# VH-VL binders against Rho GTPase-activating protein gacT (gacT), part 30

Target 1, 189 residues: Rho GTPase-activating protein gacT (gacT), of Dictyostelium discoideum (Social amoeba) (q54nl0r163to351)
Amino acid sequence: VPLTQVPCRAGSNVPIIIEKLIDHIERTSLNSEGLFRIPGVDLTINQYIKLFDNGEDVDVSPIEPYTAAGLLKRFFRDLPVFVPQSINKRVVSLFIDEEGKKKPVDMEILSNLRVLVHQLPTVHFEVMQELTNLLGKLMSRSDQNKMTISNIAICLVPTLNCVPAIVTYSIQMHDFFYNEVFPQHHLYY
Below, E stands for the ipSAE of ESMFold2; O stands for the ipSAE of OpenDDE; V2 stands for 0.75 times the mean of E and O plus 0.25 times the DockQ between their complexes.

## First folded at step 11 (VH-VL; framework fv_masavibart)

Design sg8 (from sf2 with heavy chain V99I; at its last fold request DockQ between E and O 0.84; V2 from the best seeds 0.84)
Fold by ESMFold2, look of step 11:
Structure sg8 (fold): chain C 189 residues (1-189), chain A 121 residues (1-121), chain B 110 residues (1-110)
Amino acid sequence: as target 1 above (189 residues)
Amino acid sequence: QVQLVESGGGVVQPGRSLRLSCAASGFTFSSYSMYWVRQAPGKGLEWVAYISWDGSDKYYADSVKGRFTISRDNSKNTLYLQMNSLRTEDTAVYYCARIDEYEIGYYFDLWGQGTLVTVSS
Amino acid sequence: QSALTQPASVSGSPGQSITISCTGTSSDVGSYNYVSWYQQHPGKAPKLMIYDVSNRPSGVSNRFSGSKSGNTASLTISGLQSEDEADYYCSSYTDDYTWVFGGGTKLTVL
C-alpha cells in the first residue's frame, strides 16, 4: 500500500500505525539492547499487521520492545516507495563527483541535502521527521542500548530503501533539517 | 591511485593461523566501512567479516565466528583479518572491499586484488 | 533467503544483447533495492557494474543496464563485445550486515 493511502488520524499526516509504534517505543524501549537489530517475534508481527490492515483500533501497549521495533521495520520494508527514486538520484549526485569519487562533506552539500529532504511529499516528510527524531533519541542512549549510528546505518536504515545520507544526517543534525526555519520559499516548516 | 592491496596469504596446515592485511591508498580510509569477502577456487563469493568505519562495530559470518577477528588501524590506512584455527574449507582468495553505509549505499565500489590462503596438509 | 539463483552460463554473439537473471525472495530482492552486479574476469577482482538495481557507476559503459521485477533482478548487456566475457555475480543486501551473492553466471562471447 502506498504511504499516502495508509490511514491517519483526522488532521494528521502521520499514519496511525507509525504514531502508535513510535510513541510505544519511545515510552518503553529506548534502553533495550540492540533495539532494531535484534529481531522480534515474526508470528506476533504478522498478527499485528493483519489487525492494522483490517482498520482496527489496535492496542500496541502489550508488544515487547523487539517485536514493536520489528513491526515498525516491517512497515517500511513493505512500502512500495518511501523516498522517490528521483530524490535518491539527486542525493547521490551531491556526494559523488563526475569521476565517481566521494566529495568531502561541507555545509553546501548538507544545505542542498536539506532542500531535497524538504521536497519529499508531505506525508513522507512528516514520517521521516518523526522516525529520525526517535532514532536520534535511540542513538543518544547508545551506551545502554548499543545502537550507535553505525549500527543504525547497517541494520535499520536499509529498511527505508533510500540513500543512507538522507536518514543518517537527518538523525545527527535533526534540528538543521526539521526544526530551523528554512528560508527557501517553498518550505515553511 | 585509489586502491586496496591485500597481503599475508600463503600455504598453511589446518589448525594454524594467518594474519591478512589490506592497505588502502588514494582515498579517506576512515570514511569507509570494510568487509572481507572470500572466494574458494572455482567458486562464488562469500562475505566473511564486517567492521564499521570507526571500528566500533564488528560482525562475522557464522562459518568463521570465534576463529576470525577483523580489525583496522585508521592511522595506518590498514584493515586486518586474524585467522585462527584454519580449516581446509577456509581455502580461498580473500578480498577486502569498501562500503559507505553512512552516506552512499550498500554496494562494494572498490575491491582489492586478493590474497590466496591455502589450508592443506 | 541465503543464496540468489543465477543461470550457470549464458552466451551471445558480438553485437547482440543478453540478459542475466538473479532470483531471490520477497524478503530480499523483492523488498530491497540493494541489488548490485559485479563483473569478474579470470584471476581478477570483482568490479562493480550496477548498484541499487539500475545505477551505473562512473566509468561503466551504458551498454550495461539493470532492472528488477518481483523477486528477480536482471543485468542486460547490449552491443556485446569480447571483453564482456567474464563471470557475473549479483548480490543483495537487506538489513542484517550480511551479503548474499548469486552463484555466478559465466558469459561466453561466441
Scores: ipSAE 0.799, ipTM 0.896, lowest interface PAE 0.7, mean pLDDT 90
Fold by OpenDDE, fold request of step 12:
Structure sg8 (fold): chain C 189 residues (1-189), chain A 121 residues (1-121), chain B 110 residues (1-110)
Amino acid sequence: as target 1 above (189 residues)
Amino acid sequence: QVQLVESGGGVVQPGRSLRLSCAASGFTFSSYSMYWVRQAPGKGLEWVAYISWDGSDKYYADSVKGRFTISRDNSKNTLYLQMNSLRTEDTAVYYCARIDEYEIGYYFDLWGQGTLVTVSS
Amino acid sequence: QSALTQPASVSGSPGQSITISCTGTSSDVGSYNYVSWYQQHPGKAPKLMIYDVSNRPSGVSNRFSGSKSGNTASLTISGLQSEDEADYYCSSYTDDYTWVFGGGTKLTVL
């Protein structure tokens, strides 16, 4: 099911399942070592997916940390498209020259990346914002949970099927990407 | 020129140790996660070890866990593989390879030419 | 972790098109679009030919193309040339957050 067709609450563009899981994980699971890396219980994950698919009012409060994280990952993995390939290709083009060589990363490239991230469909953009906000909080506790940016990236980027830069910079420069106004001195695509 | 160059291979007896190096040049080494991948004679490729771009994360294949240690010195643009308690089945060409896991994509876009490690009595 | 399944060998005549299959599971090829293909000539390092299922790096001939269906990825080489004779390996990201390789396919140009 496309992301835009997943049920949302009134006044929100973020699917209910995502809101509930992000809230639950944020409150209960951020200190769990290896969160999003250590697998949860597949049977439980499958059961909850069915409940959500049936449109049931699902209580996620009893879900243990790794299963909650696993459920969230499963949701994204099962999406037909989270980041459109057109966006992925354009993002890569920011970092690679015509000869295929990686360019030095500067604020111009990052500003253009921000523009591309904001070109995501509204629901996709808001979900990315919420997800990367959660992952930023997770990362901030890496001393305890061992989920460094590299560990988060290797666990989540393939699940989201996107260019790493979209996720890594969204996490590490979250305010720049989602909370700051666009600078007028930069050139945008 | 963008390249990886492995060194340190040779012939050793079982139980001995060997340290491999991989020298990077022509690119920003610290921006790439590094991998060791080995290939036994006449066989396929096997993932051996991983280290993140900043060295904060390390992971190993079960076959080498507890015996091999991956490390890196970004100031020297060098990747290392300390191999202890070597076994005959560790005989292989060892490649270092890079993945830009932070920005570009999850694939091995650059490989070294490899260094041969032969473990035999 | 089991290796991805590739045919041991394939062959074709110059100018022909050949396809190499790479069969995995729902834990790798079937679940992720992070399949890559590598060409290896004898005594040489692997060379990236295809990444993310179907993308070609700069400098790789457009005769090489990739696709995926279900748990099987495919590398197609059109207009086969003598220099294409090599071993080809597929690779995929896995649920274990590692990389798995295929057993390799020896391509012979007749």
Scores: ipSAE 0.925, ipTM 0.954, lowest interface PAE 0.4, mean pLDDT 95
ESMFold2 (binder alone), look of step 11: mean pLDDT 89; pTM 0.897
OpenDDE, look of step 11: ipSAE 0.894; ipTM 0.937
ESMFold2, fold request of step 12: ipSAE 0.744, 0.714, 0.730; ipTM 0.882, 0.875, 0.874
ESMFold2 (binder alone), fold request of step 12: mean pLDDT 89, 90, 89; pTM 0.890, 0.902, 0.893
OpenDDE, fold request of step 12: ipSAE 0.922, 0.924; ipTM 0.954, 0.954

## First folded at step 12 (VH-VL; framework fv_masavibart)

Design sh1 (from sg4 with heavy chain V99I; at its last look DockQ between E and O 0.69; V2 from the best seeds 0.77)
Fold by ESMFold2, look of step 12:
Order: structure tokens, then sequence, then C-alpha cells
Structure sh1 (fold): chain C 189 residues (1-189), chain A 121 residues (1-121), chain B 110 residues (1-110)
């Protein structure tokens, strides 16, 4: 199912399943060691996926931390597209020159990356914003949970099937990407 | 001249130790995470160990966990693999390879030439 | 974690196109786009030929192309040349620190 077809509450562009899972994880799981790295219970994950697929009003509060994180990862894994390939290709060009060498990063590159992030479809942009906000909170507690930016980059970011810079810089410079004044998006139909 | 050069391979008896080095040049070593990948004679490729760009995170394949230690010295642009309690199954060419999972992606765009480790009585 | 399945060998004549398959599962090749292909000549280090399923690094001939369908990735070499004779490995990365390699395919140019 395309992300734009996943049910949202009235007035929201963030799918209900994502809102419920992120809220639950934020309240219960941010101090769990290895969150998103340690697997959850597959049987329980599969069970909840079936409930969400049936359109049921699902209570996520009983879900233990690693299984809730696993559910969120499975949601992104099963999306046909989260970051359009056209955006991924343009991001690669910001960081790698025509000879395949890595460019030194400066604020011009990062400002251009921000422009590309804002070109995501509205639902995708708001989901990325909420996800990277959660991951920033997770990273800030890395002394307890051991989820440094490097662990997030190797254990979670791959599930998004995108160029890592889109996510890693969104986590570390969240205000720059999401809270500073920026032109409104055009909605996709 | 972007390159990785391994050294320290040789012939050792089972149960002994060996230390491999991988020297980086021509690029900013501290911007890259590193893997050791090995290839037994006539066999395929197998990852061995990972270390993040700043050294804060390390992971090992189950076959070497507890026996091998990966480390790096970013001031010397050098990656290391300490190999203790060597077994005949550890006989392989050992390669170092770089990755940038922070910005670019999940592929090895640069490999060293490899260094041969032979564990034999 | 399961290994990726490649044919043990493939052969072709100069000028022909050949395809090497790399079959995984729905939890790796099927769900993740981090499939790479490496060429290895005898006694040499692996060389990156394709990354992210279909992207070609600078300096790699446009005769090499990559794709995937379902749980199978493919490397296609068009206009086969004698220097293409080598071992080819696919690899897959998912959501952990490990890399899974295929068993390798020996390409023979007849």
Amino acid sequence: as target 1 above (189 residues)
Amino acid sequence: QVQLVESGGGVVQPGRSLRLSCAASGFTFSSYSMYWVRQAPGKGLEWVAYISWDGSDKYYADSVKGRFTISRDNSKNTLYLQMNSLRTEDTAVYYCARIDEYEIGYYFDLWGQGTLVTVSS
Amino acid sequence: QSALTQPASVSGSPGQSITISCTGTSSDVGSYNYVSWYQQHPGKAPKLMIYDVSNRPSGVSNRFSGSKSGNTASLTISGLQSEDEADYYCSSYTDDYTYVFGGGTKLTVL
C-alpha cells in the first residue's frame, strides 16, 4: 500500500499507525538498550500487521519496546516507496562528484539537501519529520540505550531505502530542516 | 592516490596470535567506517568485523567473536585487526574496505589488495 | 542469515550479452535496495561494479547494468569482452551490521 493511502485522522497528514507507534515508543521505550537493533517478537509483529491491514482500531499500549520498534521498521520495509528515487539521485549528486569522490560538506550542500527534503510529498515529509524527531530523542539518550548516530545509521536508516544523508542530517540538524522558515510544499494528488 | 594497504599477514600455528594493519591514504580516513572481509582459498567473501568512523561502535561475525578485536587510530590513518586463538579455519586473504553509512550508502567503493593469513601446524 | 544464491558459472561468446542472477528472500533482496555487485579477477581485490541495485560508479563501463525483480537481482554484461572473465559476487545489506554475499559466479568468455 502506498503511504498516501494509509488512513490518517481528520486534519493530519501522518498515518494513524505511525502516530500510535511513535507515541508509544516515545513514552515507554527510549531507554531500552539497542532499540531498533534488537529484534522484537515476530509472531506478535505479524499479528499486529494483520490487525492494521484489516482496518481495526488497534490498541498498541500492550506492545513491548522491541516489538513496537520492529513493527515500525516493518511498516517502512513494506512500503513500495518512501523516498522517491528522483530525490535520492539528486541527493547523491550533492555529496558525490562526477568522479565518484566525496565532496567536503558545507552549508551550501546542507541547504540544498534541505530543499530536496522539502520536495517530498506532504505525507512523506511529515512522516520523515516525526520519525527523525523521535530518533533525535533516542540519540540524545545514547548513554543508556547505546543507539548512537552510527548505530541508527546501520540498524534503522536502511529500512527507509534512501540515501542516508536525508535521515542522518535530519536527526542532527532537525530545527534547520523542519522548524526554520521555508516555502510551503505543493501537495500531490 | 586513494588507497588502502593491508599488512601483517603470514604463517602461524593454531592457537597463536597475529595483528593485521590497514593503512589509508589519499582520503579523510576518519569520515569512513571500516570492515574487514576475508576470503578463504578458493572460496567466497565473508565479512569479519566492523568499526564505526569514530571507533565508538564495533561488531563481529559470530565465527570470530571473542577472538578478534577491531580497532583504529585516526591520527595515524590506520585500521587494525588483532587475531587471537587462531584456527585453521581462519586461513584466508584478509581485506579492509570502507563504507560511509552516514552520508552516502551501504556499499564498499574501496578495497585494499589483501594480506594472506595461513594457520597451519 | 541465509546466503544469496548465484549460479556457479556462466559462459558467453564475445559480443554476446549475459545475465548473472542473485536470489535472496523477501526480507533482504526483495525489501531492500542495497544490492551490490563486485568483480574479482584472479589474485586481485574485489571491484565495485554496481551499487543500490542499478547504479554504476564512475569509471565502470556502461556495458554493465543491474536490476531486480521480486527477490532476484541481476547483473547484465552486454558486448562481452575477454577482460570480463572473472568471478562476480552479489551482496545484500539490510538493517544490521552484516553483509551477506552470494557464493560467486565464474564468468567464462569463450
Scores: ipSAE 0.739, ipTM 0.877, lowest interface PAE 0.9, mean pLDDT 89
Fold by OpenDDE, look of step 12:
Structure sh1 (fold): chain C 189 residues (1-189), chain A 121 residues (1-121), chain B 110 residues (1-110)
Amino acid sequence: as target 1 above (189 residues)
Amino acid sequence: QVQLVESGGGVVQPGRSLRLSCAASGFTFSSYSMYWVRQAPGKGLEWVAYISWDGSDKYYADSVKGRFTISRDNSKNTLYLQMNSLRTEDTAVYYCARIDEYEIGYYFDLWGQGTLVTVSS
Amino acid sequence: QSALTQPASVSGSPGQSITISCTGTSSDVGSYNYVSWYQQHPGKAPKLMIYDVSNRPSGVSNRFSGSKSGNTASLTISGLQSEDEADYYCSSYTDDYTYVFGGGTKLTVL
């Protein structure tokens, strides 16, 4: 099911399942070592996916940390498109020249990355914002949970099927994206 | 010129140690995650060890876990593989390869020429 | 982790088109679009030929193309040339957060 067809609460463009899971993870799981890397219980994940697919009002409160994270990842992985390939390709073009060589990253490239991220559909953008916020909080506790930026990237970027830069810079440059890419990010802090 | 150059290979007896190096040039080494990938004679490719661009994360194939240690010095643009307790089955050409997991994608776009490690009695 | 499944060998005549398959599982090829192909001549290092299923790096001939369906990725080489004779390896990102290689395919140009 496309992201835009997933049920949302009134006044929010973020699907209910994402809001519930992010909230649950934020409250209960941020200190869990290897969150998003250590697999959860597949059977439980599958059961919850079925419940959500059936449009049921699901209580996520009993879900243990790794399963909750796994469920969130599964949700994204099952999306037909989260980041359009057209945007992915354009993002790559920011970092690679015509000869395929990497360009030195400067503020212009980052500014252009911001522009491309803003070209995401509204629902996708808001979901990305919410996810980035969660991952930033996760990273800030890396001393305990061992979820470094590299660890987060290798776990989440493939799940989102996007160019790594979209995720890594959104996490590492919180101030930049907070002010320039996700101006409404403060609403979730 | 963008390149990776492996060194340190040679012939050693089982149980001995060897340290491989991979010198990077022509690009920002610290922006790339690095892999050691080996290829036994007449066999396929097998990843050996991974290290993230900033060295914060390391992972190993089960076959080398506890015996090999991957490391990097970004100030020297060099990747290392400390191989201890070598076994005959470790005999292979060892390649270093880069992945831009930070910005671009998940594929090995640059490989060294490889260095041969032979473990024999 | 088990290797992706490739045919041991394929052959073709100059000018022909050949396809090499790479079969994985829902934990790798089937779930992710991070499939890459590498060409390796004898005594040489692997060279990236295709990345992200179907993208071609600069400098790689447009005779090389990639696709994927289900758990199987494919490398197609059109207008086969003698210099295409080499070993070809596929690779994919996996649920284990690493990469797996195929067993390799020896391409012979007749």
Scores: ipSAE 0.863, ipTM 0.923, lowest interface PAE 0.5, mean pLDDT 93
ESMFold2 (binder alone), look of step 12: mean pLDDT 89; pTM 0.904

Design sh2 (from sh1 with light chain D96E; at its last look DockQ between E and O 0.70; V2 from the best seeds 0.69)
Fold by OpenDDE, look of step 12:
Structure sh2 (fold): chain C 189 residues (1-189), chain A 121 residues (1-121), chain B 110 residues (1-110)
Amino acid sequence: as target 1 above (189 residues)
Amino acid sequence: QVQLVESGGGVVQPGRSLRLSCAASGFTFSSYSMYWVRQAPGKGLEWVAYISWDGSDKYYADSVKGRFTISRDNSKNTLYLQMNSLRTEDTAVYYCARIDEYEIGYYFDLWGQGTLVTVSS
Amino acid sequence: QSALTQPASVSGSPGQSITISCTGTSSDVGSYNYVSWYQQHPGKAPKLMIYDVSNRPSGVSNRFSGSKSGNTASLTISGLQSEDEADYYCSSYTDEYTYVFGGGTKLTVL
C-alpha cells in the first residue's frame, strides 16, 4: 500500500502506525543496544502487520524494543516507494561529477541536498522528518545503544531504499535538518 | 588518480601472522567504508572484514572472526588487516575495496590490485 | 552466509547477447535494490559494471545492462565482444548487514 493511502490521524499526514511505533520506541527503546540492528521476533512482526493491514486498532505498547524497531523497518520495506528514484538519482548527482568522481562535500552540496529532500511528496517528507528525529535521538545515545551513524545507516538506508546521504546527513546534521529542512517537526509532538 | 594499493602479502607458515596494508590515494579516504575481500586460487570472491568510514564499526566473516583484525588510519589514508593464526585455507589474493555507505551507495566502486597471501607448511 | 547462485559458465559468439542470472533470497536480492555486478579478467581485480540493479558507472559500455525480478537479478551483455570474456560476479546487500557475492560465472566468447 502506498504511503499516501495509509490511515492518518486528523491533523497529521504521518500514518498512524508510524506515529505509534515512533512514540513507543522513543519512550521505551532508545537505550536498547543494537536497536534496528538486532532482529525482533518475525512472527510477532508479521502478526502486527496483518492487524494493521486489516485496519485494526493496534496497541503497540506490549511490543518489546527490537520487535518494535523491526516492525517499523518492515513497514518501510513493504512500501512500494519511499524515496522516489528520481530523487535518489539527483542526490547522487550532487556528490559525483560527470566523470563519476566524488566531489568534496561543501555547503552548496548540502544546501542542494536540502532542496531535494523538500521535493519529497508531503507525506513522505513528514515521515522522513519523524524518522530522522527518532534516529537522531537514537544516535545521541550511541555510547549506550551502540547505534552509531554507520550502524544506523547500514540498517535504515537499505530499508528506505534511498541514497545513504539522505539518511546520514539527516542524522549527522540533526539539529540543522530539524531547523532548516524539517522546521515543522514540532507540530507533531 | 584514484586508487587503492595493497601490500604486505607473502608466504607464511600456518599459525604465523601477517599484516596487510591498503594505501588509498586520490580521494577522501575517510568518506568511505572499507572492505577486505579475498579470493582463493580459482575460487570466487569472499568478503573478509568491514570497517566503517569513521572506524567505529567492524565486522568479520565467521571464517576469520577472532583471528583477523581490521583497522584504519584516516590520517594516513591506510587500511590494515592484521591476520593472526593463519591457516592454509586463508591462502588467497586479498583485495581492499571501498564502499560509499555514507553518501552514495552499497557497491564496491574501487578495488586494489590485490596482494597474494600464501599459507603453506 | 551462502553465496548467490550463478551459472558456472555461459558462452556466446561475437555480436550475440547473453544473460547471466544471479539468484538470491528474500533476505538479499529479493528485498533490496542493491545488486551489483563485477567483471574480472584473469589476474586482475574485479571491476564494477552495474550497481543498484541497473545503473552503469561512468566508462562502462552501454552494452552492459542489469535487471531484477523477484529473487533473481540478471546481467545482460549485448553485442558480445572478445574483451568481454571474463568472470562475472554479482553481489547484494543482505539482512545480515553485509554483502554476499555470487559464485561467479565464466563467460566465454566463442
Scores: ipSAE 0.663, ipTM 0.880, lowest interface PAE 0.8, mean pLDDT 91
Fold by ESMFold2, look of step 12:
Structure sh2 (fold): chain C 189 residues (1-189), chain A 121 residues (1-121), chain B 110 residues (1-110)
Amino acid sequence: as target 1 above (189 residues)
Amino acid sequence: QVQLVESGGGVVQPGRSLRLSCAASGFTFSSYSMYWVRQAPGKGLEWVAYISWDGSDKYYADSVKGRFTISRDNSKNTLYLQMNSLRTEDTAVYYCARIDEYEIGYYFDLWGQGTLVTVSS
Amino acid sequence: QSALTQPASVSGSPGQSITISCTGTSSDVGSYNYVSWYQQHPGKAPKLMIYDVSNRPSGVSNRFSGSKSGNTASLTISGLQSEDEADYYCSSYTDEYTYVFGGGTKLTVL
């Protein structure tokens, strides 16, 4: 199902399933070694997917850490589109010149990346903001959980089917992308 | 220009050790994560080992886990593969290849020439 | 360890178009857009021809194109030339695997 069709609470642009899973993971799972890398229990993930697909009010509190992370990854994997390909192509052109060489990164490139992130449709933008906020908290505990930015980039970011810079810089520079005043903010549905 | 060059291959007996090197030039080596990928004679490609751009994370294929160690020295622009307890099935051309999973994507845009390792009695 | 399925060989005449398939599952090719194609001439290193399903790196001829439908990715070579005779490998990357390669396809130009 398209992300814009997933149920939200009144006054929220973040789907209920995502709110519940992120809150649960944040409260119970951030110290788990290899979170998002170590697989959860497939049978349990499939059972919860069926419950959410049926529109049921699902209690996620009993779900153990690796299965909760796996369920969140499965949600993104099953989306038809999270980041539009038009945005992905424009992001690539920020980092790669016409001869195929990688440009040195500077704040002009990062500011242009921020513009493109703010052009995501409203629900997609707010889901990305919430997800990358969680991943920043995960990374900050990497001494315990072993989930460095490089581990996140190889084990989780691929699930989003987007150019990695969209996610990795959102994690490491979250305030710059999401909390600083930004006069050119745009949202799409 | 931009290139990767492997060295250190040769003929060794089973149970012995060998160390491969991969020299990078023409690009910022420390911005890229690295893989070793091997190809047995007449066979396809098989990933062997991964190391992140800063060396903080390493992963190995099951077939080499516990026997091979990947490492890098960013000050010398060099990637290494220490191969211990070599077996005849480790006979292959070994390539180094780069990716940039931080910014760009999940594909190998640059490969070395390869170095042949032959393990035989 | 899963593998991607490619035909063992494909052939075509100069000027013809040919297509090489790469079939995975809904858990890799079907769900992830990280499919790449590599060309390998005998005794040479692999060369990237296509990345992210359909993107062509700088310096690769526009005769090479990539696509996918469902669980199958495809490499199409139009205007076939003798230098296209090589082995071709697809690969897939997912959040559950580092890399999986296809078994390779030998392209013969008649």
Scores: ipSAE 0.701, ipTM 0.863, lowest interface PAE 0.9, mean pLDDT 89
ESMFold2 (binder alone), look of step 12: mean pLDDT 90; pTM 0.910

Design sh3 (from sh1 with heavy chain S31D; at its last look DockQ between E and O 0.82; V2 from the best seeds 0.80)
Fold by ESMFold2, look of step 12:
Structure sh3 (fold): chain C 189 residues (1-189), chain A 121 residues (1-121), chain B 110 residues (1-110)
Amino acid sequence: as target 1 above (189 residues)
Amino acid sequence: QVQLVESGGGVVQPGRSLRLSCAASGFTFSDYSMYWVRQAPGKGLEWVAYISWDGSDKYYADSVKGRFTISRDNSKNTLYLQMNSLRTEDTAVYYCARIDEYEIGYYFDLWGQGTLVTVSS
Amino acid sequence: QSALTQPASVSGSPGQSITISCTGTSSDVGSYNYVSWYQQHPGKAPKLMIYDVSNRPSGVSNRFSGSKSGNTASLTISGLQSEDEADYYCSSYTDDYTYVFGGGTKLTVL
């Protein structure tokens, strides 16, 4: 199912399943070692997927940390598109020159990346904002949970099927990407 | 010239050790995570070990856990594989390959030429 | 390690188009758009030919193209040339947070 067709609460652009899972994980799971890397219980994940697919009002509060993280990853894995291919291709062009050589990263490249993130469709943009906000909190506790940016990049970011710079820089520089005002900010245009 | 060059392969008896090196040149080595990937004679490719760009995360295939150790020295642009307790099934050409999962994607855009490790009695 | 399924060999005449298949599961090729293809000439290093299912890196001939349908990825080589004779490997990201490779396909140019 396209992300824009996933049920949201009235007045929200974030799907109910995402809101519930992110809130639950933030409340209960940020100190869990290996969160998003250690697998949850597949049977339980499958059961909850069926409940959400049937449009049921699902209580996520009893879900243990690794299963909640696994369910969130399954949601993204099953999306047909999270980041449009047109945006992915333009992001690659920021980091790779015409000869195929990777450019040294500077603030000009990062500012252009920020512009491209703000060109995501509204639901995709707000989901990315909420997800990367959660992941920033997870990373800030990496001494306890062991989820460094490198670990996140190899076990979680691939689930999103996008150019990883879109996500990794959003995690590490979240305020720059989502909270600072600039001319091409999503809310301006 | 952008390249990876492996060295340190050879013929050894089972139970012995070897240390492989992979020298990087022509690019910023510390931007890339690294894999060792091996290819047994007449067989396909199989990943062996991973190390993140800053060395903070390391992972191993089950077949080599506890016997092989991956490391890197970003100041020397060099990747290493310490191979202990070698077995005949470790006989393969060993490649190093780079990946940039932080910025670019999930594919190996550069491989070395490989170094042959033969483990025989 | 699991392996993706490729035919052991394919052959074609100069100028012909050929396709090499790479079949996985919903836990790899089916769910991830991180399928890549590598060409390996005898005694040489693998070379990236296709990444992200269908993208061609700089310097790779436009005779090489890639696609995916369900759990099966495909590499197509048009205008077959003698220098295309090599082994070809597919690779995919997996639900185990690793990469798997196909068993390889030997392409013979007749």
Scores: ipSAE 0.778, ipTM 0.889, lowest interface PAE 0.7, mean pLDDT 91
Fold by OpenDDE, look of step 12:
Structure sh3 (fold): chain C 189 residues (1-189), chain A 121 residues (1-121), chain B 110 residues (1-110)
Amino acid sequence: as target 1 above (189 residues)
Amino acid sequence: QVQLVESGGGVVQPGRSLRLSCAASGFTFSDYSMYWVRQAPGKGLEWVAYISWDGSDKYYADSVKGRFTISRDNSKNTLYLQMNSLRTEDTAVYYCARIDEYEIGYYFDLWGQGTLVTVSS
Amino acid sequence: QSALTQPASVSGSPGQSITISCTGTSSDVGSYNYVSWYQQHPGKAPKLMIYDVSNRPSGVSNRFSGSKSGNTASLTISGLQSEDEADYYCSSYTDDYTYVFGGGTKLTVL
């Protein structure tokens, strides 16, 4: 099911399942070692996916940390498109020259990345914003949960089927993205 | 020019140790995660070890876990593979390969020429 | 992890088109668009030919193209040339946060 067709609460463009899971994870799971890397219980994940697919009002409060994270990942993985390929390709072109060589990253490239991120559909952008916020909080506790930026990237970027830069810079450059890309979330960091 | 150059391969007896090096040049080494990938004679490719761009994360194939150690020195643009308790089945050409997991994507866009490690009695 | 499934060998005449399949599972090829293809000549290191299913790096001939359907990725080589004779390996990101290679396909140009 496309992201735009997933039910949302009044006044929010973020799907209910995402809001519930992010909230649950933030409250209960941020200190869990290997969150998003250590697999949850597949059977439980499948059961919850089925419930959500059936449009049921699902209580996520009983879900243990790794399963909750796994469910969130599964949601994204099952999306037909989260980041359009057109945007992915354009993002890559920011970092690679005509010969295929990496460019030195400067503020111009980062500014252009910001512009491309803003070209995401509204729902996708807002979901990305919430996810980035969650991952930033997760990373801030890496001393305990061992979820470094590299560990987060290897776990989440493929799940989103996107260019790594979209995720890594959104997490690493908190001030830049909060102020320039995600201004509505400046209070979460 | 952009390149990776492996060294340190040779012939060793089982149980011995060997240290491989991979020298990077022509690019910002610290921007890339690195893999060791090996290829036994006449066989396919098998990843051996992974290290993130900043060295914060390391992972190993089950076949080498506990015996091999991957490391890097970004100031020297060098990747290392410490191989202990070598076995005959470790005989292979060992390649270092880079992946830009931070910016670009998940594929090996640059490989070294490889260094042959032969473990035999 | 088990290797992705490739045919052991394929062959074609100069000028022909050939396709090499790479079959994985829903835990790798089927779930992610991070499939890459590598060409390896005897005694040489692998060379990236296709990345992200269908993208071609600079310097790689446009005779090489990639696609994916379900759990199967495909490498197509059009206008086959003698220099294309090599081993070809597919690779994919996996649910285990690593990369798995195919068993390799030997392409012979007749």
Scores: ipSAE 0.810, ipTM 0.911, lowest interface PAE 0.5, mean pLDDT 92
ESMFold2 (binder alone), look of step 12: mean pLDDT 89; pTM 0.901

